VHH binders against q93235. Designs and how they scored, part 5

Target 1, 248 residues: q93235
Amino acid sequence: IFMKTLDPKVPRFYGKGTIIGVNPGVGYQPWLKERPDSTLIKYNLRDQKSYKAYLEQMKTYLTKYDSNATETRECGAGDSNDDLEKNPDALPCRFDLSVFDKGCSEKSDFGYKSGKPCVIISLNRLIGWRPTDYQENSVPEEVKDRYKAGSIAINCRGATNVDQEHIGKVTYMPSNGIDGRYYPYVFTKGYQQPIAMVKFDTIPRNKLVIVECRAYALNIEHDISSRLGMVYFEVMVEDKPVEEKKEL

## First folded at step 23 (VHH)

Design c101
Fold by OpenDDE, last read:
Structure c101 (fold): chain B 248 residues (1-248), chain A 123 residues (1-123)
Amino acid sequence: as target 1 above (248 residues)
Amino acid sequence: QVQLQESGGGLVQPGGSLRLSCAASGFTFSKYAMSWVRQAPGKGLEVVSDISSSGGRTYYADSVKGRFTISRDNAKNTLYLQMNSLKPEDTAVYYCAKLEREPGSYWYSFDSRGPGTQVTVSS
C-alpha cells in the first residue's frame, strides 16, 4: 500500500474551492523568497553569514509596521478594530512590536545567534473574518493553559513522534497568541496584521526538526490534508566549526 | 504603488448583462491571483470570483455560478467579470482585489483593492 506520502507542503483543498479559502490558513516567517519551494530554516549558529538572510527577511517583513504607522491609532486594552466596519473614518489599531523584546527582537537577532530562533506566525487576511472565542469548558487541552478570550492561541509541536521528542521547549510571544483586537481585516491604508512569534528555546543542534504550528479559535478548523489552520516548516540549527577559506 | 481601478458598472434590468473591467498597475499583474468581491447595502464583503495568476484556476460563489465569468488579460494588465442573467440580489459595489500569498503558506491574503464600481439591478 504505497501510502502516497501527501506532500505536506501542498494543500489538497482550498476551503470551498476559493483561492483564499473561507477558513484561516497559517503562514510563517522567515520564508525566503529566493527559495520559494523550501520551508527549511537551516543555519549554523557559529556562522553569521549562514543566518544573515533569515535576519534580513525578518527585518524586511517587520518594516511594514513602520511604513503605515502614521495611519494608525494607539489602542488600549479595551479597544479594537471592531469599529472599522462601522466608522469609515476610524483608524486601525497600531501593532506593538515590543511584545517580542524578550529574545525575539532585532536587537537579539531574533534568537538566531543564540541558537534559539524565533519564527513569526500569521493568519492569512480574510476580509471581515474575526476569531470566535471558545467557551471556557471547550478550550482545547493543548492550549488551555495559555488561552485567553479575544486571542488566537498558537501551538507548535513536532510533526512526528521523533520530532516531538526533539523540538524541546517552545515559548510563545505573547503567550496567549495572536491578539484578536486587530480583527476584522478591512481594506484600509493603515491596517496592521497581527502576528505572534514562536521561540525555540531548547531545539537540538545538528538535527532536523519538522514543526507543525496550529492556530486555535472556535471558528478555525484544522485539516492536515488541506493545511487549514496550520503550517509546517523545518528547523535545523547547526553547531559546527566554520571552515576558514585559506587565502590563496 | 499598487493601483486598481474598476469600470463597467451601472444600472441594468433583471436578466441583463454587464462586463466589469479592472485596470491594474504598479505591480507585475501576471504574477498575482486576483479576485472580484462585492458588498451589498447592509451586508459584508462577499467573494464573487477569483482567478489564478495564469488564469488556469477559477472559483465562483454558488450565487453566481453559471452566470458570471472571470477572466484576465495579462498582456493588458486587466481583470474582467462578465455578468449575465443579473438579478436584483446582485446589486452591490464590486471591487477588484489583488491577492498575495501568505508567507510560507499556500493560502492567500487580500492585499489591495480598487475604489469599486456600482452595479444596480432593478426593474
Scores: ipSAE 0.741, ipTM 0.865, lowest interface PAE 0.6, mean pLDDT 92
Fold by OpenDDE, last read:
Structure c101 (fold): chain B 248 residues (1-248), chain A 123 residues (1-123)
Amino acid sequence: as target 1 above (248 residues)
Amino acid sequence: QVQLQESGGGLVQPGGSLRLSCAASGFTFSKYAMSWVRQAPGKGLEVVSDISSSGGRTYYADSVKGRFTISRDNAKNTLYLQMNSLKPEDTAVYYCAKLEREPGSYWYSFDSRGPGTQVTVSS
């Protein structure tokens, strides 16, 4: 019985039936397409070349919000994409990237240069799906301090006890998580996927940290085996002298 | 640029059959899972069927199980939906949709769709 070492990173169970599923999964950026089998974010903060690919990936990912901005509308307080289901002529809400200006913007190199890397958290786009709010008394303990009705709270922790000891302070942008105003997902032109960012403020140097990020709404199931409602990735911020390749 | 174009829709009587086709271009078709979605009058979009990149895995909505068959020809960059025993409830605009993996995960997202083809089932 060749126990195919089931890569613990690969979900074992894709729910019986749909390729897409009925419950949201969680994704993250930067994920490098050139390394599709790797969930590792590793770079040397002293070596710009080492984190350039991550920066470019982040920029590329965020460019989509600018590219279709003309196909969106500004949404104020109380406004949401609910109108998209009611009015086919309604434009989807424009996502505001300024929420990431405090340390997770392009101007700050998304925190990579400073050794405080930012990671984008997203949910897969399921047609018609929207988050269901917790009742006030049913909010999970780990997100109670940040949870706001109408949002999808995000919580990241070390995957193991050792990782949890190392992960350090984590900041969420926005604090409440993914803004629910951008739901439901409607498969329409101009739709902008809402995202949140997690910033690792005090992640150790020269140590690998396995991170688990979970999304929280009443209708988000968490399952480790299938990776429903969560995502794993590894972060290693190195602080080492850059060996000058002697150009022979 | 990703392009999807549906064809094969039309008017058919209850119990009739139609075969929809979707011509794909602008991406490596064989690497992507695909889906058929539909929108009936006054209703939202719903997933009808999906198929993995290799065609090895298929899914059908309960409402179409046993009647519809999704298939693909990767050499021709074409997705198909064979619709048999059509019912008035199947009346909708049918869209071909490209699926993509959510970055860093194994879960799929809807990415692109075609302009759609009208299917009308009426006596």
Scores: ipSAE 0.775, ipTM 0.887, lowest interface PAE 0.6, mean pLDDT 92
Fold by ESMFold2, look of step 24:
Structure c101 (fold): chain B 248 residues (1-248), chain A 123 residues (1-123)
Amino acid sequence: as target 1 above (248 residues)
Amino acid sequence: QVQLQESGGGLVQPGGSLRLSCAASGFTFSKYAMSWVRQAPGKGLEVVSDISSSGGRTYYADSVKGRFTISRDNAKNTLYLQMNSLKPEDTAVYYCAKLEREPGSYWYSFDSRGPGTQVTVSS
């Protein structure tokens, strides 16, 4: 068990009845491979060195979205990857990072410098999976105000009542979540896995906040004990004096 | 570069047997879970069987349980699928697929597959 949990290439869960499962799993970034068993995002606002590794991880993760016109296509309204199941020569939809320029880009240090950290939310790559829509009257309350048919909505909340009191204002980028145009995945060369980001605008200082983020589509099952359709991570933004008084 | 090459497909009569092989290179085979995935004519991709990196865990789709056996030889970087009691419904292109941990996730993701090998079960 201990050796398996130290290898960053081995996940903690198997799917129900299969190694990969048939229900999307949710992942987050930044996740540090040197601490593979930790889901904690912890840093001190007064110590730039304390969050530099998170910035490096975010930058490295996002390099996969450097666009190449010969490997992807631009997709507009009504477009999708649906044709890839029947036409393997078709190009996958390009994912545009500019949606994150409103406080979750490198220019803003992904919000870490200002104490408003951004976290990437992703779904694992299942073969042939695509989101299905809630009927208008069945959209879950927590995403109803932001839900768009054809999308996968994202919602984050505190894991306990105390965490919910502390989590504060959350900004979702894009507000509708992940557009369905990037589905399905079918081993496509050049595939750009879609993501969303969540920005924690008013998270308190010096308090641990346990966050639960869920992905919402009609065909995404949620189960807390097996983490289906959701991910947990902890955020602790400290604002403490750096112990350099002795070095001066 | 990940390279996966399937072999051992062909034409076989109902009730017959085939053994598929997948030669793997360009990655440390023993560190990754693997899968056989098939696509029947006009249908989507279906996971047939999975095997953990050590070989200690396996999964089979209900449609193939008791007839198919997945195995791996980590010393030879080779994945196998023994297919017995073949039925016309097993006709498909069979792909060898590599899984990886989805970064920052509790879960595996599919990463890549080979070009596939055709299995045709008919008289």
Scores: ipSAE 0.499, ipTM 0.773, lowest interface PAE 2.0, mean pLDDT 86
Fold by OpenDDE, look of step 24:
Structure c101 (fold): chain B 248 residues (1-248), chain A 123 residues (1-123)
Amino acid sequence: as target 1 above (248 residues)
Amino acid sequence: QVQLQESGGGLVQPGGSLRLSCAASGFTFSKYAMSWVRQAPGKGLEVVSDISSSGGRTYYADSVKGRFTISRDNAKNTLYLQMNSLKPEDTAVYYCAKLEREPGSYWYSFDSRGPGTQVTVSS
């Protein structure tokens, strides 16, 4: 019984009824602070001004990954943040944003200009929490083709039947979802929250699509009523002539 | 930069009372939920209590219900924990923690904490 050196950075448990909860929640970007109650991502392909705020938000969000080499370490295959629980001097793993270079980087305007918008998916930061792997035969069908042990699979679908018909092709970056090497979360300077991106490749124009994204690990519960393990947002990519606001 | 500093800890006899304070700076205090967490010797971190940004919602661990009261003064950027009827089991380092809403969700993350204040309950 390896006496886990009591790391003050790792909580023992989360109580029911806490603001944080006991299971990971799912968030997304871009989320505009100026519209905190809005979960709608709406812009016009023909109007760069219409999606500028989303781009800025994405950029701002990703700034947190600007690597201070002194605060993070490079992690290869097989590495994890497990050491953070054991060694107070251990550095957290550096997150590599290059995984999003195929259409979901800043260089590509995160897909907005091309009408293939990308959305960042994240889990709330629970200290000490890490994903539990499915057994090979217990992987949910909807993520079975993309699931990798050690990762949190993401699957997005239309919230309704109509939305599912409209959502079109969805690409996940990386395909396996959120990389589990960055777990567990601990209160340490320089910690980089792992994320995945979802790219809507063939989302229709001028139609509102309600999207449900779920995160998959054995220890992630899904509940629609409480929205555990999932997030909802709406996407509308317009393709309309830009009405010149006549400056009255 | 987010700064949190706990105070008010100390040595107290069983049945005694302490009031912890947490001074917050570097962010708009009134916009964020806050939490008190503690770590007892040999034990992991425990959420003791949390409070919403407005103070309208509070949570208490079962072990402290009826004895502890969390409150906040947004005008003073200060979080409080009134601890009454203290027990030896309450001995721990108490931390003030800032909670942040995960973007696009109703869930919160632990964002930052202070250095902690020691509370010792002993006869």
Scores: ipSAE 0.617, ipTM 0.810, lowest interface PAE 0.7, mean pLDDT 91
Fold by OpenDDE, look of step 23:
Structure c101 (fold): chain B 248 residues (1-248), chain A 123 residues (1-123)
Amino acid sequence: as target 1 above (248 residues)
Amino acid sequence: QVQLQESGGGLVQPGGSLRLSCAASGFTFSKYAMSWVRQAPGKGLEVVSDISSSGGRTYYADSVKGRFTISRDNAKNTLYLQMNSLKPEDTAVYYCAKLEREPGSYWYSFDSRGPGTQVTVSS
C-alpha cells in the first residue's frame, strides 16, 4: 500500500507552494471510503461479495455524470470547453460514458466479474488548466502509438520490474486517454470531469501487482518522489475457494 | 449543500485596503483547505492565496505576497483575505473556493466556490 490518507490539516507541499499545485495529480477509482488508507484493489473471482464494494464505488462515482440537460451541452468533435472561457454563459460539455462500453461499463461489472478489472483515471481539477500537446516528434515513446493531440495520454505499468512482468495486457479507454475537449477546467456548476479507464486484461491471479499510471501532456511533470503526474495502486485478483468465516 | 458567500468587496483607491470575508456552510469548514481565487477582466482565474484546514500553511501568489493575508476562523466558519496596498492590477472578482482532496489521490481539487465579490481599485 503506497498511499496513505493525508491529514487534511497538513497538506503536502506541492510545487510553487500552493496546496493544490500547478501540476496535475492523478487519481484513481475505485477507492473505498471504508478503507481510506488502502490503495489495494483486491477481490476474489469466485466471491461476488468480495468485489461488490468496488462495483458500488464505481457506480457511485459515475453518478456525477448523470447531468441535467440544462447543465451541460452535447459536444461534437469540433466542440470543447474552451468555449467556456470565451463565453461564461456557455454550458460545459457533457461527458459520454459510452466510451467505456467495451468491458468497463456497469453492464460488464466494470470487468471485475470477468477478472479484467477496470480502473478510472482522473486528474485533479485545477482552475484554468488544460493539457498542452506534445510536438509530434516529442511524444514519449511509451504513449506514442496511442497519443492524440488534444488528449492526455495514460500509460500504466508495473511499478517494479517484477510488477511489469505480471501486469499483462492493459487496455485504455479511450485509447488516446483523457479527452482534452473537456478542458480547461472551469469553476462552474455542471462541469464534468473527464476520465479514462484502464482495463487489466491479463492480470495474473493470486498475485499482487503494483501499478503505476502516468498521465502524459507536455505540461504534466512526472516525479516519483512527489508522485506528480502519476498514481500508484495495487491490484490482486484472487481465484481461490471461498473460505467460510466461522461466525463467533 | 455547500454554500460559500463572499463579502467585503468594493471600490478603493490605489494603496487602500479591503478585507474580504467568506461565510461557509453546508460542510465541516474546519476539515477543508480553502482558497481565494480571482478573475480580472479579460484574464483567466488565478489562485491568489490558499490556506490549510488548520491554518498552519498558507500560500500567496507572487503578485500579492507581502500585501495580502489569508486567515480563517474555524469557529465562525469564515475565511478572510486582508488586502493591503491595493493596486489597479488587483481589480477582479474574488471568489472563495473550497478545496477537496481528489478521491484516490493526494492531490486537491477546486470543489466549490461562491458567487464572488467585486474588487475595484481605481483612482
Scores: ipSAE 0.668, ipTM 0.832, lowest interface PAE 0.7, mean pLDDT 91

Design c101
Fold by ESMFold2, fold request of step 25:
Structure c101 (fold): chain B 248 residues (1-248), chain A 123 residues (1-123)
Amino acid sequence: as target 1 above (248 residues)
Amino acid sequence: QVQLQESGGGLVQPGGSLRLSCAASGFTFSKYAMSWVRQAPGKGLEVVSDISSSGGRTYYADSVKGRFTISRDNAKNTLYLQMNSLKPEDTAVYYCAKLEREPGSYWYSFDSRGPGTQVTVSS
């Protein structure tokens, strides 16, 4: 299988000629604030201390859905936030974390203890933006089998040919990505930003894997040089003997 | 506890000028990028202009370039929009909006807005 060469350039804080841009940006968790210039997720399976900070970051990030969400409503498959633009008293859709209970929840240490780490994928909050559907014949091949109209599909791959050979099996939660019911965002109090998770089921031990994840909807542009519609991070799951240092 | 309060709107004839102000409190104003966003009757929200936390970088929508100027006074916690050569198409509610850096991302997100101030451009 042949893969295009990816540009590893550092992402920018600003869009093309604007501060916020008009095209969604993609983000990931866990991102450690104490190392803000690093996109590396690295830990040793034999040393629980080496991944504790990632678990704490995941827990902290997800508290907004349980402890901070006081003004939401339950939305079914035919519901959306469309009414919020006209009805300031309407409540935004509640985001349900239960979709992550099969290997990407706190109970399973978000996959870290089993060497199958989970990563959260999110889009930044643009006002009034909502996903536009591909036509059936125009769905990109990378997401064709998982694409659902009304949703934003997620696909992750290795950044280079070597990374793609190593990345292994990837599980997407939900399989069809982020549901469009949580759009638009229009400054609504209590808004719950939707997310998806990606689980790396068969990532190798003791090898660095550079990952590129992209978000897919007809109105999401992809541009490697400007990092539009995509995010990069690195994963290294070690399996090495632990060495202890004695205090003097 | 973020508070944003716009002022300076009103009725003006085409070709006239207005200066909008936004008083900010409840956050460290100088650390955050800011935006002016407008909504014309029957239209969606449109980003009019952005300004970086220091004021060193600005953006203008094509419809207002050369006519509008965004500025900020970090000592007074105030955002401004100078609007010159006003057209009937500029009639809208104008909102002051706060941006934030999205955690785990290299992109900004919108955070909050004020209640807005009405600008009406007519003869």
Scores: ipSAE 0.552, ipTM 0.798, lowest interface PAE 1.7, mean pLDDT 86
Fold by OpenDDE, fold request of step 25:
Structure c101 (fold): chain B 248 residues (1-248), chain A 123 residues (1-123)
Amino acid sequence: as target 1 above (248 residues)
Amino acid sequence: QVQLQESGGGLVQPGGSLRLSCAASGFTFSKYAMSWVRQAPGKGLEVVSDISSSGGRTYYADSVKGRFTISRDNAKNTLYLQMNSLKPEDTAVYYCAKLEREPGSYWYSFDSRGPGTQVTVSS
């Protein structure tokens, strides 16, 4: 009787009401379709073949940001997607991938080659949902140093005490998290989903680390049992000699 | 390519009824949850109703609860919205939407929609 070990990672409760719910869920990349039941990111630093699939997945995922200039517009600091709901002629803001150039771009192999892997964090696309800002005095302590009004802060930690001891230094790109200017999600051609990346700068070698990443806004609820507002995945960066298959 | 096409909209008097249909193609319809969303003039998009892939679970916005019924025929690749006791405030463009799991997540996102069908409730 293979007791289907209730994968603690599978949300047990879809929020009261809609199938999608009113509270955002968190997703991550790279997730390999060929391993749908695995949330493990495992590769060997010395073996390029071992992390190729992850790189390809990241590249493939980011192709969605390839837009024609006619479908999106460049948005400055004062611009946002706020008018998309009211103005059918409004163009959605173009997402700027250059925010990931410091170690989490394709040029840097998303940090995998250097042993500092980057993970994409996203929220599910809820119609009409937008982040609500914390009051200055109500910002959670764990994101207080990075939080900016108008953004969704991201914080990743070890799932257990042991994992927290091992996870090491984590960098967030952008530091403030997911840019809220891209909300609300609207069914419009060319819409670009905002994302953030988490870089594991000093993750240990040859150790499995379970990671929990949470998204922070006033209207994002966190619940471990239902996995609302958070996502779990595992990272294992190996540093082992690549055994040359002796061609017998 | 995912294609959704709404039909059944029109002009009705308050208290009247309409039945919207959404024809789906380009994907395995029976494997996906679906939603009806609407956009009233000058307002944002709102979820009206959603239904699980099997049809076993349904949701209704409070504003339409008891008046609207969502259903689906997976054999016909069609989503339905029966709208009874229509009110002027129900005036909107109604869209059929495909729900999809967010990559790397167990949560769903709104993936695609049709061009919409106009529903106008007026005396």
Scores: ipSAE 0.633, ipTM 0.821, lowest interface PAE 0.7, mean pLDDT 91
Fold by OpenDDE, fold request of step 25:
Structure c101 (fold): chain B 248 residues (1-248), chain A 123 residues (1-123)
Amino acid sequence: as target 1 above (248 residues)
Amino acid sequence: QVQLQESGGGLVQPGGSLRLSCAASGFTFSKYAMSWVRQAPGKGLEVVSDISSSGGRTYYADSVKGRFTISRDNAKNTLYLQMNSLKPEDTAVYYCAKLEREPGSYWYSFDSRGPGTQVTVSS
């Protein structure tokens, strides 16, 4: 009901009037700077030129993870960025992009060529913020099957009933969402923002699908009006013959 | 490289005033929203005030409303925080922070901050 009256592109208000907010917001890539007012991902899978800009944007965004081994450290299962707040000499954990190799890597054109586009999901960086885990019995139903303590679960659905009917199968990489080990955010050289990717495996052709992606942690509030804890974008994968622009 | 440097902190008595300044360099200052944040002993980081790139929009924490004023001079690449009627509870390290819009969102991220300036309010 609220979605019909709300411009999905513009929140009605900022949480508590702040520019930054006190609760995480959600961002996504590819978002093209040349079209700042557009949240639409539209391309023709038969036309490489049509999705080139998206690929370039994805590549550009991911360059920030090209770090020198001296600026980051390898983190295992028991490690986290907790020490960054206490130890000025601590190195931030290195983010492993290989988690996206199953169809969402540069090698696979981030799924665009195959008509299974991948979208990067991120949270805005709030200093000192870290996700709070749900209790086992309090995990929201929509992410219960994929939720892991220590992570921020992501769930994407159609914004409307019609969109939900069309969105098809969605794969999350990693399945558990954004790895919480990379929190808290601290102003330190080499910090790598954790991200997840969403892959649309069976999104229909030649149909516009409005997508809502939500982030889940105990301390993440969801509000449609302010767009807290969520992000909207549109996906349209066309499958059409490429029109030969007759150079007049 | 983005550089931010706070100044103007110090020791003041309750009811006193301070004016903090933040000198910015290494980026187009006028294009970015800015924020003052503070960290009191034993407490987490708190957003004190923020201001849009043009200065047209400002925010204040409830605890400082009516007492603090955020402003900016884009020609001088400087952010200000006028603090009046200071209270012991205002004692903290104050940081100037550069904000950046999160892609695809209207929410902002903290991008950079300065080393901070100590503000101590004590009798």
Scores: ipSAE 0.689, ipTM 0.842, lowest interface PAE 0.6, mean pLDDT 91
Fold by OpenDDE, fold request of step 25:
Structure c101 (fold): chain B 248 residues (1-248), chain A 123 residues (1-123)
Amino acid sequence: as target 1 above (248 residues)
Amino acid sequence: QVQLQESGGGLVQPGGSLRLSCAASGFTFSKYAMSWVRQAPGKGLEVVSDISSSGGRTYYADSVKGRFTISRDNAKNTLYLQMNSLKPEDTAVYYCAKLEREPGSYWYSFDSRGPGTQVTVSS
């Protein structure tokens, strides 16, 4: 077990002592490269400059789906990446970004301009890992309404009671979470990592909200101390007049 | 371009030993954690062992613990896997893999691997 005690947001334990772990970790975007120590998403609705970096980060992150699209195949409802393990010549399924068109696309500035910011949720790429479905009667209550077998449900809540009071309505795209058809991860050039987005529809203005997002599958363990199966970030949507930099 | 090339595989009798090597190029080898993964016939890929960038931390799958040793020479950009007391169950294609921090995460992901080297343990 690798213990990291430096940052409470940093996972403290890797499953069974492995560096990569056996339990999925959760990540999010936008995470600004220029602010690697900050998990804060903060911008002013009245200042486009304030959220430009986040938009660029989102765009940059999503570019990977276009860059290797020619090395993918269209997958229907019955298709999955399962065959990739058996057939090295098989093309991985293309991820459909259109699932985010309702408020979380580039056209909508990923919701930032409208004060409904979208955040990408992802799992680290574990070789051979795939989500295990819950039994129908064992689906956690918090995702029961959205859970679909074959998917990884995502649920975001306020980290504290106060945060939960402030987080407001959250929309998940797709509602079922991360599409499991794109698992398992395989070493192929065209592999496209499945993601989901969470949209904060009614997040308050001028308040910091600490968000905890968890991923749900039977084989995803949740542990607050080690941050297994979850991720924390902060969101602050400001609505303030833009201070004219007095040219001193 | 990241390049990884495994070598050292072959046919060995049960109880025998092999030493795998992985030559790395196209990236700063010393800055990245590395892993050995394997794929047995009809099975999926599994992590055999991983090692931190400095070599200070290592992991072994339960199935190979006590028998396999992962090491690295950062000066030579080479990853090693010493395999002792080999068993038929160890028969697989062994891959060297580069680990990277997942964007937006503190967790690692597999980024790249080599073409693999065949290890066959048979009497």
Scores: ipSAE 0.716, ipTM 0.852, lowest interface PAE 0.6, mean pLDDT 92
Fold by ESMFold2, last read:
Structure c101 (fold): chain B 248 residues (1-248), chain A 123 residues (1-123)
Amino acid sequence: as target 1 above (248 residues)
Amino acid sequence: QVQLQESGGGLVQPGGSLRLSCAASGFTFSKYAMSWVRQAPGKGLEVVSDISSSGGRTYYADSVKGRFTISRDNAKNTLYLQMNSLKPEDTAVYYCAKLEREPGSYWYSFDSRGPGTQVTVSS
């Protein structure tokens, strides 16, 4: 196996040529603030307390999309933030969370209560960066059937052969990833950073699965050693008996 | 809340020097990496220089390397850019920018910038 799991205490990365770099970094949620040295998502299906913190982290993260109508605009197909560099009064595109309503919203506890946990995938905010398109014959095989020009595709796989055998079905929301309309970022007031979610529909119980997710656009490099264009995390969905709460 | 205010811009002849300052408040300055970013007329934003939170690591764009020096004084919450041997192509608005760790990531993101200060290099 070519790829190896990274140490849970992943080294900090600097970009090539700047502290922030010119290649997007990939991040994920939920990453619990109270456990900053761990990339593990672990909970017990039979114990609501064991996943409550992940739900709260997700909810808190998503509050940034609770903007008033005067700071963002609604964008359709073909719209983008390109005007923002030339027109400081232009509004950035609004990011609509309803794309996640099929199993990755609060109503479904982001999939945790059904053993199909959702994970947010995001790219860091580079100044002026925007995705560029693959040629049709150059789209990587792992995203070819979901790729859309103007977008950033997401693909998640098991980090090792064993993890790949266990990861099961993954649902991508949206299927073609992050739309390019939210780019570029140029310090815009009211900017809504776009995200995608991945749902692990058939992840096994009581087994650790190491996941590698990558972002795909022509101008996103991938390098395992420096973690360019990718992120690693671990998922462990348990199904174990729990002890009853003591009475006071 | 976060406040960044640049100063020290102006009109200068080719070959001249300027020193930019950025006063920071509303956050713990010494905990954050900082950047100078510029925008020339009709052009996009360009990262000119970065500096780590301690000042121990710096970066310069090729177009300014050897001519510009970034520094910071964490006791005074101030970021500096010394610009020497200025050229007409250095004409731009210069912004002081705050970096932060991207939530859920080990990578940095740009967070905010000041209103900028105009530097014009003309004879």
Scores: ipSAE 0.534, ipTM 0.793, lowest interface PAE 1.8, mean pLDDT 86

